# Ledger of designs, part 119: miniprotein binders against b1l550

Target 1, 279 residues: b1l550
Amino acid sequence: MRLPEELLERARDIHSEAPSHRIKLDRVGSFGLKVPVEFKGFLLLAEADVWVSLPEGRRGVDLSRQVEAIYELSNPPKDPFSLCREAAISLLEKLNYADSSGVSIRFDAPLQDGESLKYYGVEISSIASDEIINKIRVEILGMTACPCTAELIRAYKSSEIAATHTQRSLGILEVSTKAEHPDPDKLASIIERAMSSPLRTYTKRPDEGGLVIRSLSNARLAEDVVREMIHLFLEEFGHLPEDTHILAAVRSMESVHMHDIYAERSFSLDEIRKEISSH
Key: E = the ipSAE of ESMFold2; O = the ipSAE of OpenDDE; V2 = 0.75 times the mean of E and O plus 0.25 times the DockQ between their complexes.

## First folded at step 13 (miniprotein)

Design h47
Fold by ESMFold2-Fast, scan of step 13:
Structure h47 (fold): chain B 279 residues (1-279), chain A 83 residues (1-83)
Amino acid sequence: as target 1 above (279 residues)
Amino acid sequence: RWKKVRIEFTFDPEKREEVLEFLKRLARELREKYGLTVLVYTENGKIRIFVKGDPEAVDKFIEEVLKELEELGIEYTVRVEEL
């Protein structure tokens, strides 16, 4: 370094000083860090946020300790779930004053699509306080076809497969649990199965026609897709702890409107089971 | 000023959930009593407790956790590591 270390003896320790106002902060950290991760055989560039709580009597956080925590664990690259969890624990261990820590990692996940790949969005986090809470959000595009217009056209034409408008719809599943992160490929699969049809990276003309026909034969409202996602989620992940919290949502980019249609439901496993058992 | 300790317990898998809930309750009680930061979590079939704070308080925490477990009569293996 160009500056002599003797200057450190004269410099104030800003971070350990009392703040202007004695207010606790919930999340203070380094956001937008680039980290390599290994996901199901792929080496991916992910983006990470790391943070800790800051007590009311301390002015600042040691940011170098935060970066050390995640970078130490990211070389060589490892799976993003282990990285997220281990980094959250490491942050709590390294920063004495923190009573909670968290790590969030975002990346586009590859998914096998015939002879090619397609991608879906994944954001995971681990928050360490009294316990570790793991959160995962999966977003993937699919296709929906309007059943209302389909029924109207069927009434006019008496067709086996009615014409209707189709559109891209974004399916969202978010899970917060004290158990391990659910497998994002399974969450993506649930979303796609709930749609009228999945989307493809690459199709030839005959395959494109088949995909459209499948969508038309399986027309679904955004409300239908959300309910189906919840049903399929319970079949696959009903074993998770009862206090597991889920958000299921669909945003349909309606081809016949200037606006989107949106449907969602948030619930805990305990809550939804009581609801389903009641009629 | 600060002492940091990681405690790792290995229990019979059939008892792990029961003991985990017990340790979470105990840790919350002792955390309040001693003003400590305590994280209870599981990894690779083992229960881990991370505790940090005043050295004397940390030592008392560890002592009380081990005493309470002995009173339960459940078999376990323990490893205590100072960080």
Scores: ipSAE 0.560, ipTM 0.863, lowest interface PAE 1.9, mean pLDDT 87

Design h48
Fold by ESMFold2-Fast, scan of step 13:
Structure h48 (fold): chain B 279 residues (1-279), chain A 83 residues (1-83)
Amino acid sequence: as target 1 above (279 residues)
Amino acid sequence: EWKKVRIEFTFDPEKREEVLEFLKRLARELREKYGLTVLVYTENGKIRIFVKGDPEAVDKFIEEVLKELEKLGIEYTVRVEEL
């Protein structure tokens, strides 16, 4: 049933009332919205979160305005970077009481893999307050091979190609910047190049053998992968503002352990340049 | 009771970054002084400032921004739009 519209005229405006406690909230909004986006020629289903700050003197946020704004901006589908930025600005403009706004969009991005596709994870955000801060997180699986066990087996049996364990490792690059979002395909490429080898959607036996041999010949610790990711990132994105903040991380799903190995480094471009140039 | 204004500045591209840093610093100072919400960003080669709050405070903000820009002696065009 639908209640009579006339009841809306008699109902209290709950959201504009004073709250029970005068406490500011940092993020109030609509989370888990399904939105279409256009990414590099693909129409993809993405999930979006939209939010604004809520001042201590106001009970609630106008959620319907948030949902209408992002849906209007997502039709027709547009690239997720423009959608994030435009929606964040629009929310700050439309909701008078808000002193900050934000939008986050996440999806699985296609990446060419020979004659087929593979996928990697992307999450992008734009947060508007006194400036716009753009964030992007890319996650992609690759393969690592253990150099420690390789050396032990080589010492044991004296072989040019040592046997060792290989495992899937998840590479992560997260960038927070006042500049535009870095290209996620380039971030994914950096992660894959830092690994012992990339993973494939499918392989025939000769290709699979070649992949394994390449991985074994390029054995890397999780720590090695993180350092290489940082090196490659600086080569590709060293032009970003000095206060750009980066997280580089690897989670290795060790095939010889019941647990994972994790390595990470967070840094600003200013910080890392001073560290590297000190030698 | 809320006044909302977009200010759009066009500067010589060679001076845009210098002016952007200046405007960001100035906007932060005036935001605190007048209790306003102020967003400074760039779009399509232009510098934009969105400001909202008390009408008198918004007007004073705009006056001080333009006054301080004149001191820099840098050529610009400005467009002010009330939302």
Scores: ipSAE 0.623, ipTM 0.880, lowest interface PAE 1.6, mean pLDDT 87

Design h49
Fold by ESMFold2-Fast, scan of step 13:
Formats: C-alpha cells, structure tokens, sequence
Structure h49 (fold): chain B 279 residues (1-279), chain A 83 residues (1-83)
C-alpha cells in the first residue's frame, strides 16, 4: 500500500528546513550501497559510498536522489572508474544546493596468476568541486624476507644462502590526482616488484621452492620496500600533475613477532622530485 | 531561482591542455567573484564547464568566459545546454 500523494501538500519538507544549528557539513550521503561493476572482463559486486556537501542553511540531503544517481548509471554495469566519475558529476548536477560531491567504489580485483587468479584490494574515488579529483588505493600481499637475520645466519654457518624468516607483507599505494585514475593493475605490479617475491594462489612444490629462493635472495626491510615502491612509481607515473599526492606503505606481518612492522611515506610529485634532486 | 548550464568546448587537440589549464584558472576566479558552483572537466576529447546558481550570475559567468577565450585567438566551437 502507498500513502496518498495529496499528503505532500500538507507534509513539511524537512530537508529544506533551517537546521537547529547553522553549520556547514562537508560530507552527507548514502554509504555501503551494493553496485555491480564491469572490470577488465569480470562482472564484480562492488560497494559504493555517495555524498554531497550540505550548506549551513539546509537541514538535510535528498538521500533518494543520491541513490537514484548511482543506480541509473550502474545499469547496465560499467567500469568502476567511469561510474565513479559520472556519478559524482550527476550528484553535483542533480542537487542544487551542493557545492561538492563524491563517490567511492571498493572491490576485490582479479589478477592473472599463471593458470589461476589472485585478488587484490581496490578503492577508487572521484570528487567533484571546481574540478574532478580522482583517488585510487591498491593493497596487495607479497612476501618479504629479513636481511638482518639472514646476515646473522650467514655469519654463523658461512652458507651461500643464509636462512631467514619470511612473512606476508601488505603493500599499499594510494594516489590522488587531477588526471585519470592510474591503472590499478600497474599499481599492484609496482607493489609486487618492490617485494622480496610475489605471493601465488597455488603453487606446486618446485614453484614454491623457487619463490622461497627468490625471496631469500632478495631480502628486504619494510623500509626498503617502501623506497623501491616510490622509485618504481616515479618511473611509471612520474608524468602525472605536480600536485598529485601519493602514499606508499608496507605492513609486514612479522613471523617471529607478535606484532607487525609498518613503514610509510606521503608526498606530492613536486615535493619528492625536489628531495631526490638534492642527492 | 536556479539556472544550471553545461557548456561544451571543442578545441584543436594540440591546444586542448593549454586551454584546459586556462579555463580551470578562469573558472576558479569567476566562481569566487560570482558565488557560483562551477565544475571544469574533460569528456570525449572536449572541455566541459558545468555552472549553477543565480541566473544573473550565471549569465555574467558565461559572458566573461567567452570574452576571455576570444583574447587567446584560438579557434573553438561551443555548445551551451540548459539543464
């Protein structure tokens, strides 16, 4: 059953009313929406957040119009970058009072791994105000091997390949830019190449042995991995605008400790170039 | 009342980045001057400007943008869509 539309003439328009306190809000919206996306030939279930700014003189946001904006654009499913960007623009166009809008979409991205697939985390955003700011965060697991313990074991045993502990490490690259979103597969590749070795979904014993030997022969501190990620990022994406902001981070799940090791660096392209040129 | 307009510019691809930077800078200036919401972006090789707010302010915005573009001496086509 549906209430008579004639009630709209008598009912208050609560969202258009003055608020109890005349304070602007930066982000008001619908969070945790489920949307289908098409990503590199895969149909994936993604999770989306949509929001707009709310001026000091308005009590509330038209939440139904926010949901309408993203759902109109998600059928048929399209790539998450276009969806994110188009929905942010649509929100700004549809909601007269908003002076900014944004959309974030999260999903697990498939990555070809020999004859199988593995998955890495992706979150993309588009924020529309005076121009469009695109953000992307990629997280993927890799393997690191401790060079400190390797050195001690080598000294103790004088072996060619020193034993050391290995562990899963989570690599993180986050980019905020006025250009198009960087390709997440390339960001994932940068992270994996910076690690002692990548992780695999499935290995047979000869392949497993090879990965372990690769990791041991390429032992790296979390600090080493972050620096290598930044170096590789600049090689691949140094052409992005100077005001592009990057976060590079590694969380190493230390196999010999009850705690993790963490290393990070945030920078703009302008900032890092000036720093490196001083060497 | 509100006026909402989408302006689409087509420029020679050789000049597009130069003009895009110019329009972004100009739009930021005029946004503050007229108290408008203005979004500058690219789509399908074209430059788009979305502007909304007071009708008189929107008119002045459009007039100023076109006036400043004429000073550049760069060939373009323009399409103005009322939303």
Amino acid sequence: as target 1 above (279 residues)
Amino acid sequence: SWRKVRIEFTFDPEKREEVLEFLKRLARELREKYGLTVLVYTENGKIRIFVKGDPEAVDKFIEEVLKELEKLGIEYTVRVEEL
Scores: ipSAE 0.573, ipTM 0.863, lowest interface PAE 1.9, mean pLDDT 87

Design h5
Fold by ESMFold2-Fast, scan of step 13:
Structure h5 (fold): chain B 279 residues (1-279), chain A 85 residues (1-85)
Amino acid sequence: as target 1 above (279 residues)
Amino acid sequence: SWKKVRIEFTFDPEKREEVLEFLKRLARELREKYGLTVLVYTEEEDGKIRIFVKGDPEAVDKFIEEVLKELEKLGIEYTVRVEEL
């Protein structure tokens, strides 16, 4: 049952009213929207957040216009990079009072893994204000092996084969740039190459044994993985604008502890180049 | 009332980066001067520089006038399209 539209002419426009307190809000919008996206030949179900700034003199935002903007642009499904950019611009254009807008789209990205697929986490954002800032966050699991315990076991047995504990570690690369979004597959590759070994969707025993041996032969601290991720990132993406901002992090789910180990570094390209060149 | 305008500029590709930086600086200055919302962006597909501006109609008109005036001083050839939304 639909109410008559003439009721809208009699109802108060709550959103346009003065708020209880004259305070600007940075992000107000519709969060957790389900949207289809096309990503590298796959049709995927993604989750989107859309938002705008709200000035201190306005009580609320027009949420229906936000939802309309992204849904109109998502039919037919398009790549999440274009969708983020176009929706952010559209929101800023459609909502008169907003001085900034943004869109974030999250999904699990398929990655070829032998004859199967594995998945990694992707969040793509575009923020429109005086310029467009593009942001991408990639998270993928890998394996790390502890070099400290390896050394202790080697010392204990002298000439026996060293062993150590292994665990899943989550690698994280986040990039904010005025240029195009970096390719998430390349970011995922950087993370995996920095680890002791990648993880697989499934393995048979000989392949599983090979991954374990690879990990043990390439034991790395979380700190080692972060430094290697930064090194590999600079090799692949050092051409991005100097004010590009990067977060590199690892969360190691330590198999011998009740808690995790975490290491991170945030930097701009300009900042990190000066640091590296000073040595 | 609210006025919203998209401005599209086409420049010689060799001068695009120089003009883009100039327009970003100018837009930031005029945004503050006139109390406007101004977005400067580019599209890879066509290489055009776009400015979206919105706010008070008189302020928007002054913004557009001053952008075009300052751009003329550079002596660089361009084409411009102004669209009211």
Scores: ipSAE 0.596, ipTM 0.870, lowest interface PAE 1.8, mean pLDDT 87

Design h50
Fold by ESMFold2-Fast, scan of step 13:
Structure h50 (fold): chain B 279 residues (1-279), chain A 83 residues (1-83)
Amino acid sequence: as target 1 above (279 residues)
Amino acid sequence: SWKKVRIEFTFDPEKREEVLEFLKRLARELREKYGLTVLVYTENGKIRIFVKGDPEAVDKFIEEVLKELEKLGIEYTVRVEEF
């Protein structure tokens, strides 16, 4: 059913009215939209948020224009980086009153794992204001092994391979840059390489034994993992603009505790290079 | 009430980064001066400026950008598209 168009002449234009309080809002938009994307040969259903700034003198945002902006660009499905960037620009162009816009897209990225698949979490965004700022967050599980308990057990048993507790640890890399989005597969690789060992979807008993031995032979504190992630990030992405901001973090789901251990470091490329050069 | 313009510049690749930084600074200054929304970005080796706001202010912005750019003596091509 469609109501008669003449009703529009009688209805108030709520969005263009003055608000109850003259306060600017930073982000107003449509959150939790489902959009198809193509990622490295896979067709995925991603979740998207779109928003714009709202000036102090305007009551509301044209939500239908926001949805149009992203859906027009998502058919046919395209890579999420181009979709994110193009939709943010389109929002700023379509909504006259907005002085900034943004788009965020979240999905689980498939990763080939022998004969099977595993997944890691990806969230990308593009924010358009005076420039375009691209953000990406990658989260992937790996394994860590405790070096403290390993050393204690080694002292007790004088064994060549020290026994210790192992646990799943979530590695996190978040990058905010004026350059293009870093490749999330490379970010996921950095995280996995910083861990005691990667996790797998499927292992046969001999392969599982090898994974455990690898982890035990490469025991790392959460603090060690974060430092290694930063080191590996600088090797791969040190060419990014100096004002690029990075968050490196790990959350270790300690098997011997009812709580988690967490370590993180935020930095700009300019800041970290000065720190490393001074010690 | 609103005027929206996209300006696309093509520069010699050797000068592109220098000019991009210049245009970003200039756009930021003029954005504040005229109360405009101005986005500067790159796409396919070209520099784009999107500007919107009051028509007279937008026209003045474009005039000042081109005038300041001409003073640099760098060769470029420009394309201006109004929405």
Scores: ipSAE 0.612, ipTM 0.879, lowest interface PAE 1.7, mean pLDDT 87

Design h51
Fold by ESMFold2-Fast, scan of step 13:
Structure h51 (fold): chain B 279 residues (1-279), chain A 83 residues (1-83)
Amino acid sequence: as target 1 above (279 residues)
Amino acid sequence: SWKKVRIEFTFDPEKREEVLEFLKRLARELREKYGLTVLVYTENGKIRIFVKGDPEAVDKFIEEVLKELEKLGIEYTVRVEEM
């Protein structure tokens, strides 16, 4: 049922009214929007959040204008980085009262895996205020092998083979920068190279054996993986602005425990360079 | 009432980063002075400024940005679009 438009002339403009309490809100918007995006030749269904700041003197945000902003830019589907950035700018332009805006887009990214595909998680954001801050978070599973148990088994008097437990580990890289979003495939590659071995979508028994042997030959603690991720990140992305902020983390789903092991480090590019050069 | 303006600058690529940092600092100063919302960003090798707020304040912002930019003695082209 479509109500008569004559009612609009008589209805109060609730959003433009003064609120009960004069308190500024940092983020008010539409969350969980389904948006198609084009990523590396794939048409993917992504989930988007859009928001703006709301001043202390205004009761509400025009949510329909927020949805219009992102949907105008999403048809036809485009790459999620351009969509994220352009929608954040559009929101700030369209909503007069807003002094900041933001957009976040989440999707599972395909990654070539031999003749098949595997997927990793991507979340990107663009926040527009006095300049644009771009943020990206990449999560991908890999395999780790425990060096502690390997050493214990090697020391065992009747063993000539270094055996140890292996497990899936989730690697995480998050980057916040005033430059363009880093390429998520490169971030995923860094995470996988830091692991004992990558995971595969499909293996035959000979390939599976090779993967296990690779892991055993490259046993790494969660702490080792985080340090290696940081090292590889600096090699690939050391050119980013010095105030770029990074989170590197690993969550290891330990096969010999009922709980996980977690290791992380947050840093700015300037901070980590000074720390490394102090030795 | 609100006034919204997009400003686009094209500079020699060799000077772009230097000018971008200059414009970011200037825009931040003028934003506080005039009580405006100002966004400075780059796109397709160009420097873009979006400004909105009180019409008189917006006009003074634009005037002062262009005046200060002329002092750098760097060649540029500018497009000013009122929304």
Scores: ipSAE 0.638, ipTM 0.885, lowest interface PAE 1.6, mean pLDDT 88

Design h52 (at its last look DockQ between E and O 0.95; V2 from the best seeds 0.00; counts 0 for: pae E 2.1 > 1.5)
Fold by OpenDDE base, look of step 14:
Structure h52 (fold): chain B 279 residues (1-279), chain A 83 residues (1-83)
Amino acid sequence: as target 1 above (279 residues)
Amino acid sequence: SWKKVRIEFTFDPEKREEVLEFLKRLARELREKYGLTVLVYTENGKIRIFVKGDPEAVDKFIEEVLKELEKLGIEYTVRVEEI
């Protein structure tokens, strides 16, 4: 049942009223929308959040206009980077009272693994205010082997390849920059290369054996993984603006403990360069 | 009343970064001065400014931006569109 449009003339516009408390809100919007995106030749259903600021003198946001803004840009499906950026700008343009806007898009990104697929998690964001800030978060699983246990076993049973416990570890890179979004595949690659070995969706027995041997030969602490991620990031993305902010982290799902090991470092490119140059 | 304006600038690629930083700084100053919302960004190799607010303030903003750009002595093309 659709109510008569004539009722709109009689009804108060609740959203435009003054609030009981004159307080500005930073983000008001719709979270958990589903939008189609095109990524590396795949059509994916992504989750999206859209929001704008709300001034102190306005009770509510026009949520329908926000939703319309992102869906207008989602047809036909486009890459999530352009969608995110364009939608953030469109929100700022459409909502007169907003002085800032933002969009976040989340999905599992396909990654080729031989004839099969593996994946990494990605969240792409753009915030529009005075400038556009682009944010990307990549999460991918790898494998780590513990060097401490390996050393103990080596000392006990003289072996060329010491046995050790192995586990899945989640690597995380988050980048916030005024430049364009960094390539998520490159970020995922950095994380995988920083671990003892990558994970594989499909392995034949000889390949599996080789993967394990590689991990044992490249045993790394969680701390080692984070430091290696930072090192590799600087090599690949050192050209980004100096005010670019990075979070590098790893969560190791330790196989000998009931708990996880976590390590992280947050830094700006300027900060980390000064730190490295001082040594 | 609200006025919304998109300004698109085309510069020599070699000077685009310098001009972008200049415009970002200028836009920030003028935003505060006139109480406007101003977004400065790049798209397709062009510099874009989106400005919205009081019509008179928006007009003054545009005038001042163009005036200050002329002082730089850099050749550019400009397109102004009210949206």
Scores: ipSAE 0.711, ipTM 0.905, lowest interface PAE 0.7, mean pLDDT 93
Fold by ESMFold2-Fast, scan of step 13:
Structure h52 (fold): chain B 279 residues (1-279), chain A 83 residues (1-83)
Amino acid sequence: as target 1 above (279 residues)
Amino acid sequence: SWKKVRIEFTFDPEKREEVLEFLKRLARELREKYGLTVLVYTENGKIRIFVKGDPEAVDKFIEEVLKELEKLGIEYTVRVEEI
């Protein structure tokens, strides 16, 4: 039941009060909101986080205005890039005390896989302060095959295609830029092309055999995959602003160990170009 | 007593990148000078500035931006909207 609205006139405005400690907070908001998005012809259920900065002299944030802002912009459903950008701007405009705002939207993205679909993870963010910073993180599974064991088995057996252990590996590309969000399908493609082979949702025996042979003939260390992802990223997205930041990483779920192998590199476009040109 | 203003600039596309970098630098300087929240972004080929804070400071910010922009001698159109 609703309490009488007249109580609002007598109640203290807690959020506008001074806090117990005068400390600025960087991110205060509503996390884990369910929101529909339209992505490349699909209507998907996504999960959203919305936040603003809170100055040291204010006790709390108006959380209801945050939720209102994203829900107003999500009906009818729109693409998550426009939603992130528009909602971040709207939050900064609507909440007077905020000097920054942000929105993150997470979902599993469908990717055409022959006559079926497979899915990869996407997180899209927009952060508004003095400029808009757009972030995107893409995660997709692929297959890697160990070149060290392959070489040992080839030496032992003198065969052209050596047996070696294969495993699922998770490839990760994260991009932070002042330009528009990179196309996540292109990021997913870069990751898959850097692997020994992509994974499939559905295969019949002949196609499965071909995929295994491809992987074995293209054995790669986690370190090799990260370097190849960076190389392919620069070919596709080297036109982005020089202060664009990238994280490229691989987590290899080693089939011969009880633990994983992890390799990563973080860099700005300016930084990596100087490194490559110095050699 | 908060004042919030959206400013939209239309420039020749050939000059847009030069002017965008200029406006970003100017906005950072004036934001610090006047203690304002200022967001500079592009939308549909136009440059947008959102500014909020003390009304007098906001008015001074807008005046300074337009004054400095006139010194560049580049043709533009501007729309100022209080929200």
Scores: ipSAE 0.662, ipTM 0.895, lowest interface PAE 1.5, mean pLDDT 88
Fold by ESMFold2, look of step 14:
Structure h52 (fold): chain B 279 residues (1-279), chain A 83 residues (1-83)
Amino acid sequence: as target 1 above (279 residues)
Amino acid sequence: SWKKVRIEFTFDPEKREEVLEFLKRLARELREKYGLTVLVYTENGKIRIFVKGDPEAVDKFIEEVLKELEKLGIEYTVRVEEI
C-alpha cells in the first residue's frame, strides 16, 4: 500500500525539528548495505556503510536520501574506490546540515593463485570534511615458521633435522592518507612477502615441498614479520604524504600454543623517518 | 537559508599541487571565519572547492578565495556552479 503524497503537505517534518537534547552526533547513517562493485574484472557483492554528521540543531537525518545517494552511484557497478570517494562527496553535497560524511566498503578481493584463485580481505573508506581522508585495511593469511624452535632442533644432539613449527598468520596493513587509496593487491603482496611463505589454494606434492622449503628458508618471528612489512611498505609507498598513518600487524595462530601471538606497530611517515634516521 | 556552490579551477599541471595546498589552507581559515562547510579536493586533474552555508557568507568566501588566488599571479580558469 502506498499512501498519498499529498499527506506530506499536512504532516510535521520531524527530521527538520530541533531535538529536545541539543547534542551533535558524529556519525548517523545506514550500515550493512549490499552494493555491487567491479574490482579488477570481477563483479563482487560488497558491504557498505554510509553516514553524515548531524548538528545539535537538527533532530534527524534523511536516511533514505543517504541510501539513495550510494545506490544511484552503484549502477552500473564501478570500482569500489571511485564509488567510495564519490559517494562520500555526494552525501556532503546532498545533506545540507552535515559538516562531514563518510563511506566504507568491505569485500573479499580475488587474487590469482596459479591456475586458481584465493582471496584476501579489504575495507576501504573515504571521509569528506575539509578534505578527503582515504583509509584502506588489507588482511591476508600467510605461513610463518618459528626460527627459535628451528635453532633449538638444529642444536639438538648435532641433529641434521631441518624442522620447526609452522602456522597460519594473519597479516594486516592499514593506511590512512590524503592521497588516493594504495592498491590493495600491492598491500597484500607486501604482507605475503613479509611472511615465511604464502598460502596456496591447493598444491601438488612437489609444489608443497617447495613451499615448505621456502618457509624454512624464511623463518621469522612475528615481530620481524611486522618489521619486514614496514620495510617493504616504506620501499613502495614512502612517497605518500608525511602525515600518512600506517598500522602494521600480525596475528599468528601458533601451532604449538592454545593462544595467538600478536605484534603491531602504528606510525606516521614523518615519525618513522625520524626513528630510522636516529640509528 | 542555504547556498551551495562548487568552484572548479584549472591550473597548469606543474602548479597544481602547490596551489592545492594553498587553497586548502585558505579554505580552512575562511570556513572558520564565516561558519561554512568547505571541502577542497581534486577531480580529473582539476581543483574543486565545495562550499555551503549562509548565502552572504558563501559569496564572501568565493570573493576572498578569488582575490587571494589572484595575488599569486598564477594563470587559471574558473567555473562556478550553484548546486
Scores: ipSAE 0.551, ipTM 0.869, lowest interface PAE 2.1, mean pLDDT 91
ESMFold2 (binder alone), look of step 14: mean pLDDT 85; pTM 0.836

Design h53
Fold by ESMFold2-Fast, scan of step 13:
Structure h53 (fold): chain B 279 residues (1-279), chain A 83 residues (1-83)
Amino acid sequence: as target 1 above (279 residues)
Amino acid sequence: SWKKVRIEFTFDPEKREEVLEFLKRLARELREKYGLTVLVYTENGKIRIFVKGDPEAVDKFIEEVLKELEKLGIEYTVEVKEL
């Protein structure tokens, strides 16, 4: 049922009214929108959040205009980086009262894995204010092997390959920059290379054995993985602006414990270079 | 009432990065001076400035940007579109 448009003349414009309290809000918008995106030749279902700032003198935002902005730009589907950037700009242009706008898009990214595919998590954002700030977060599972138990087993029974426990570990790289979004495949590669070994979607028994031996021969603490991720990131992306902010983290799902182990470091490129140079 | 304007600049690619940094700095200065919302970004090899706010302040912003840019003596084309 569609109500008569004459009712709009009698209804109060709630959103344009003064609020109960004159407090600015940083992010007000539509969260959890489903949008199609094209990523590296794949048509994927992504989830999007869109928002704008709300000044202290205005009660609410025009949510319908926000949704229209992203849907207009998502048909036909385009790459999520362009969609994120263009939608953030469009929101700032369309909503007069907004001092800033933002868009986040999240999806599972396919990655070639032999004759099959595996997937890693991607969340990208673009925030428009005086400049555009681009954020990307990549999460991918890998394998770690404990060096402490390996050393204990070597002391107990000499062996060329020491026994130790292995577990799945989640590697995380988050980058905030005024430059273009880093390539998520390269971020995923950095994470996998920092691990004891990558995980596979499909292995035959000989290949599975090789993967396990690789992990055991490359045992790493969560702390080791985070440091290696930072090292590899600087090799690949050290050219980004000095005020680029990075979070590197690992969550290890310890196979010998009821709990997880977590290690992280956040830093700006300027900060980490000074730290490394001073030592 | 609000005035919204998009300014698009085309520069020689060799000078584009130098001019972009100049315009970003100038836009931040003028944003504070006039109390405007100003976004500077690049699109398809061009430099774009989006400005919105009080009409008189927007007009002064545009005038000062173009005036300061002329002092650089660099060739450019400009398109000013009111939204």
Scores: ipSAE 0.592, ipTM 0.867, lowest interface PAE 1.9, mean pLDDT 88

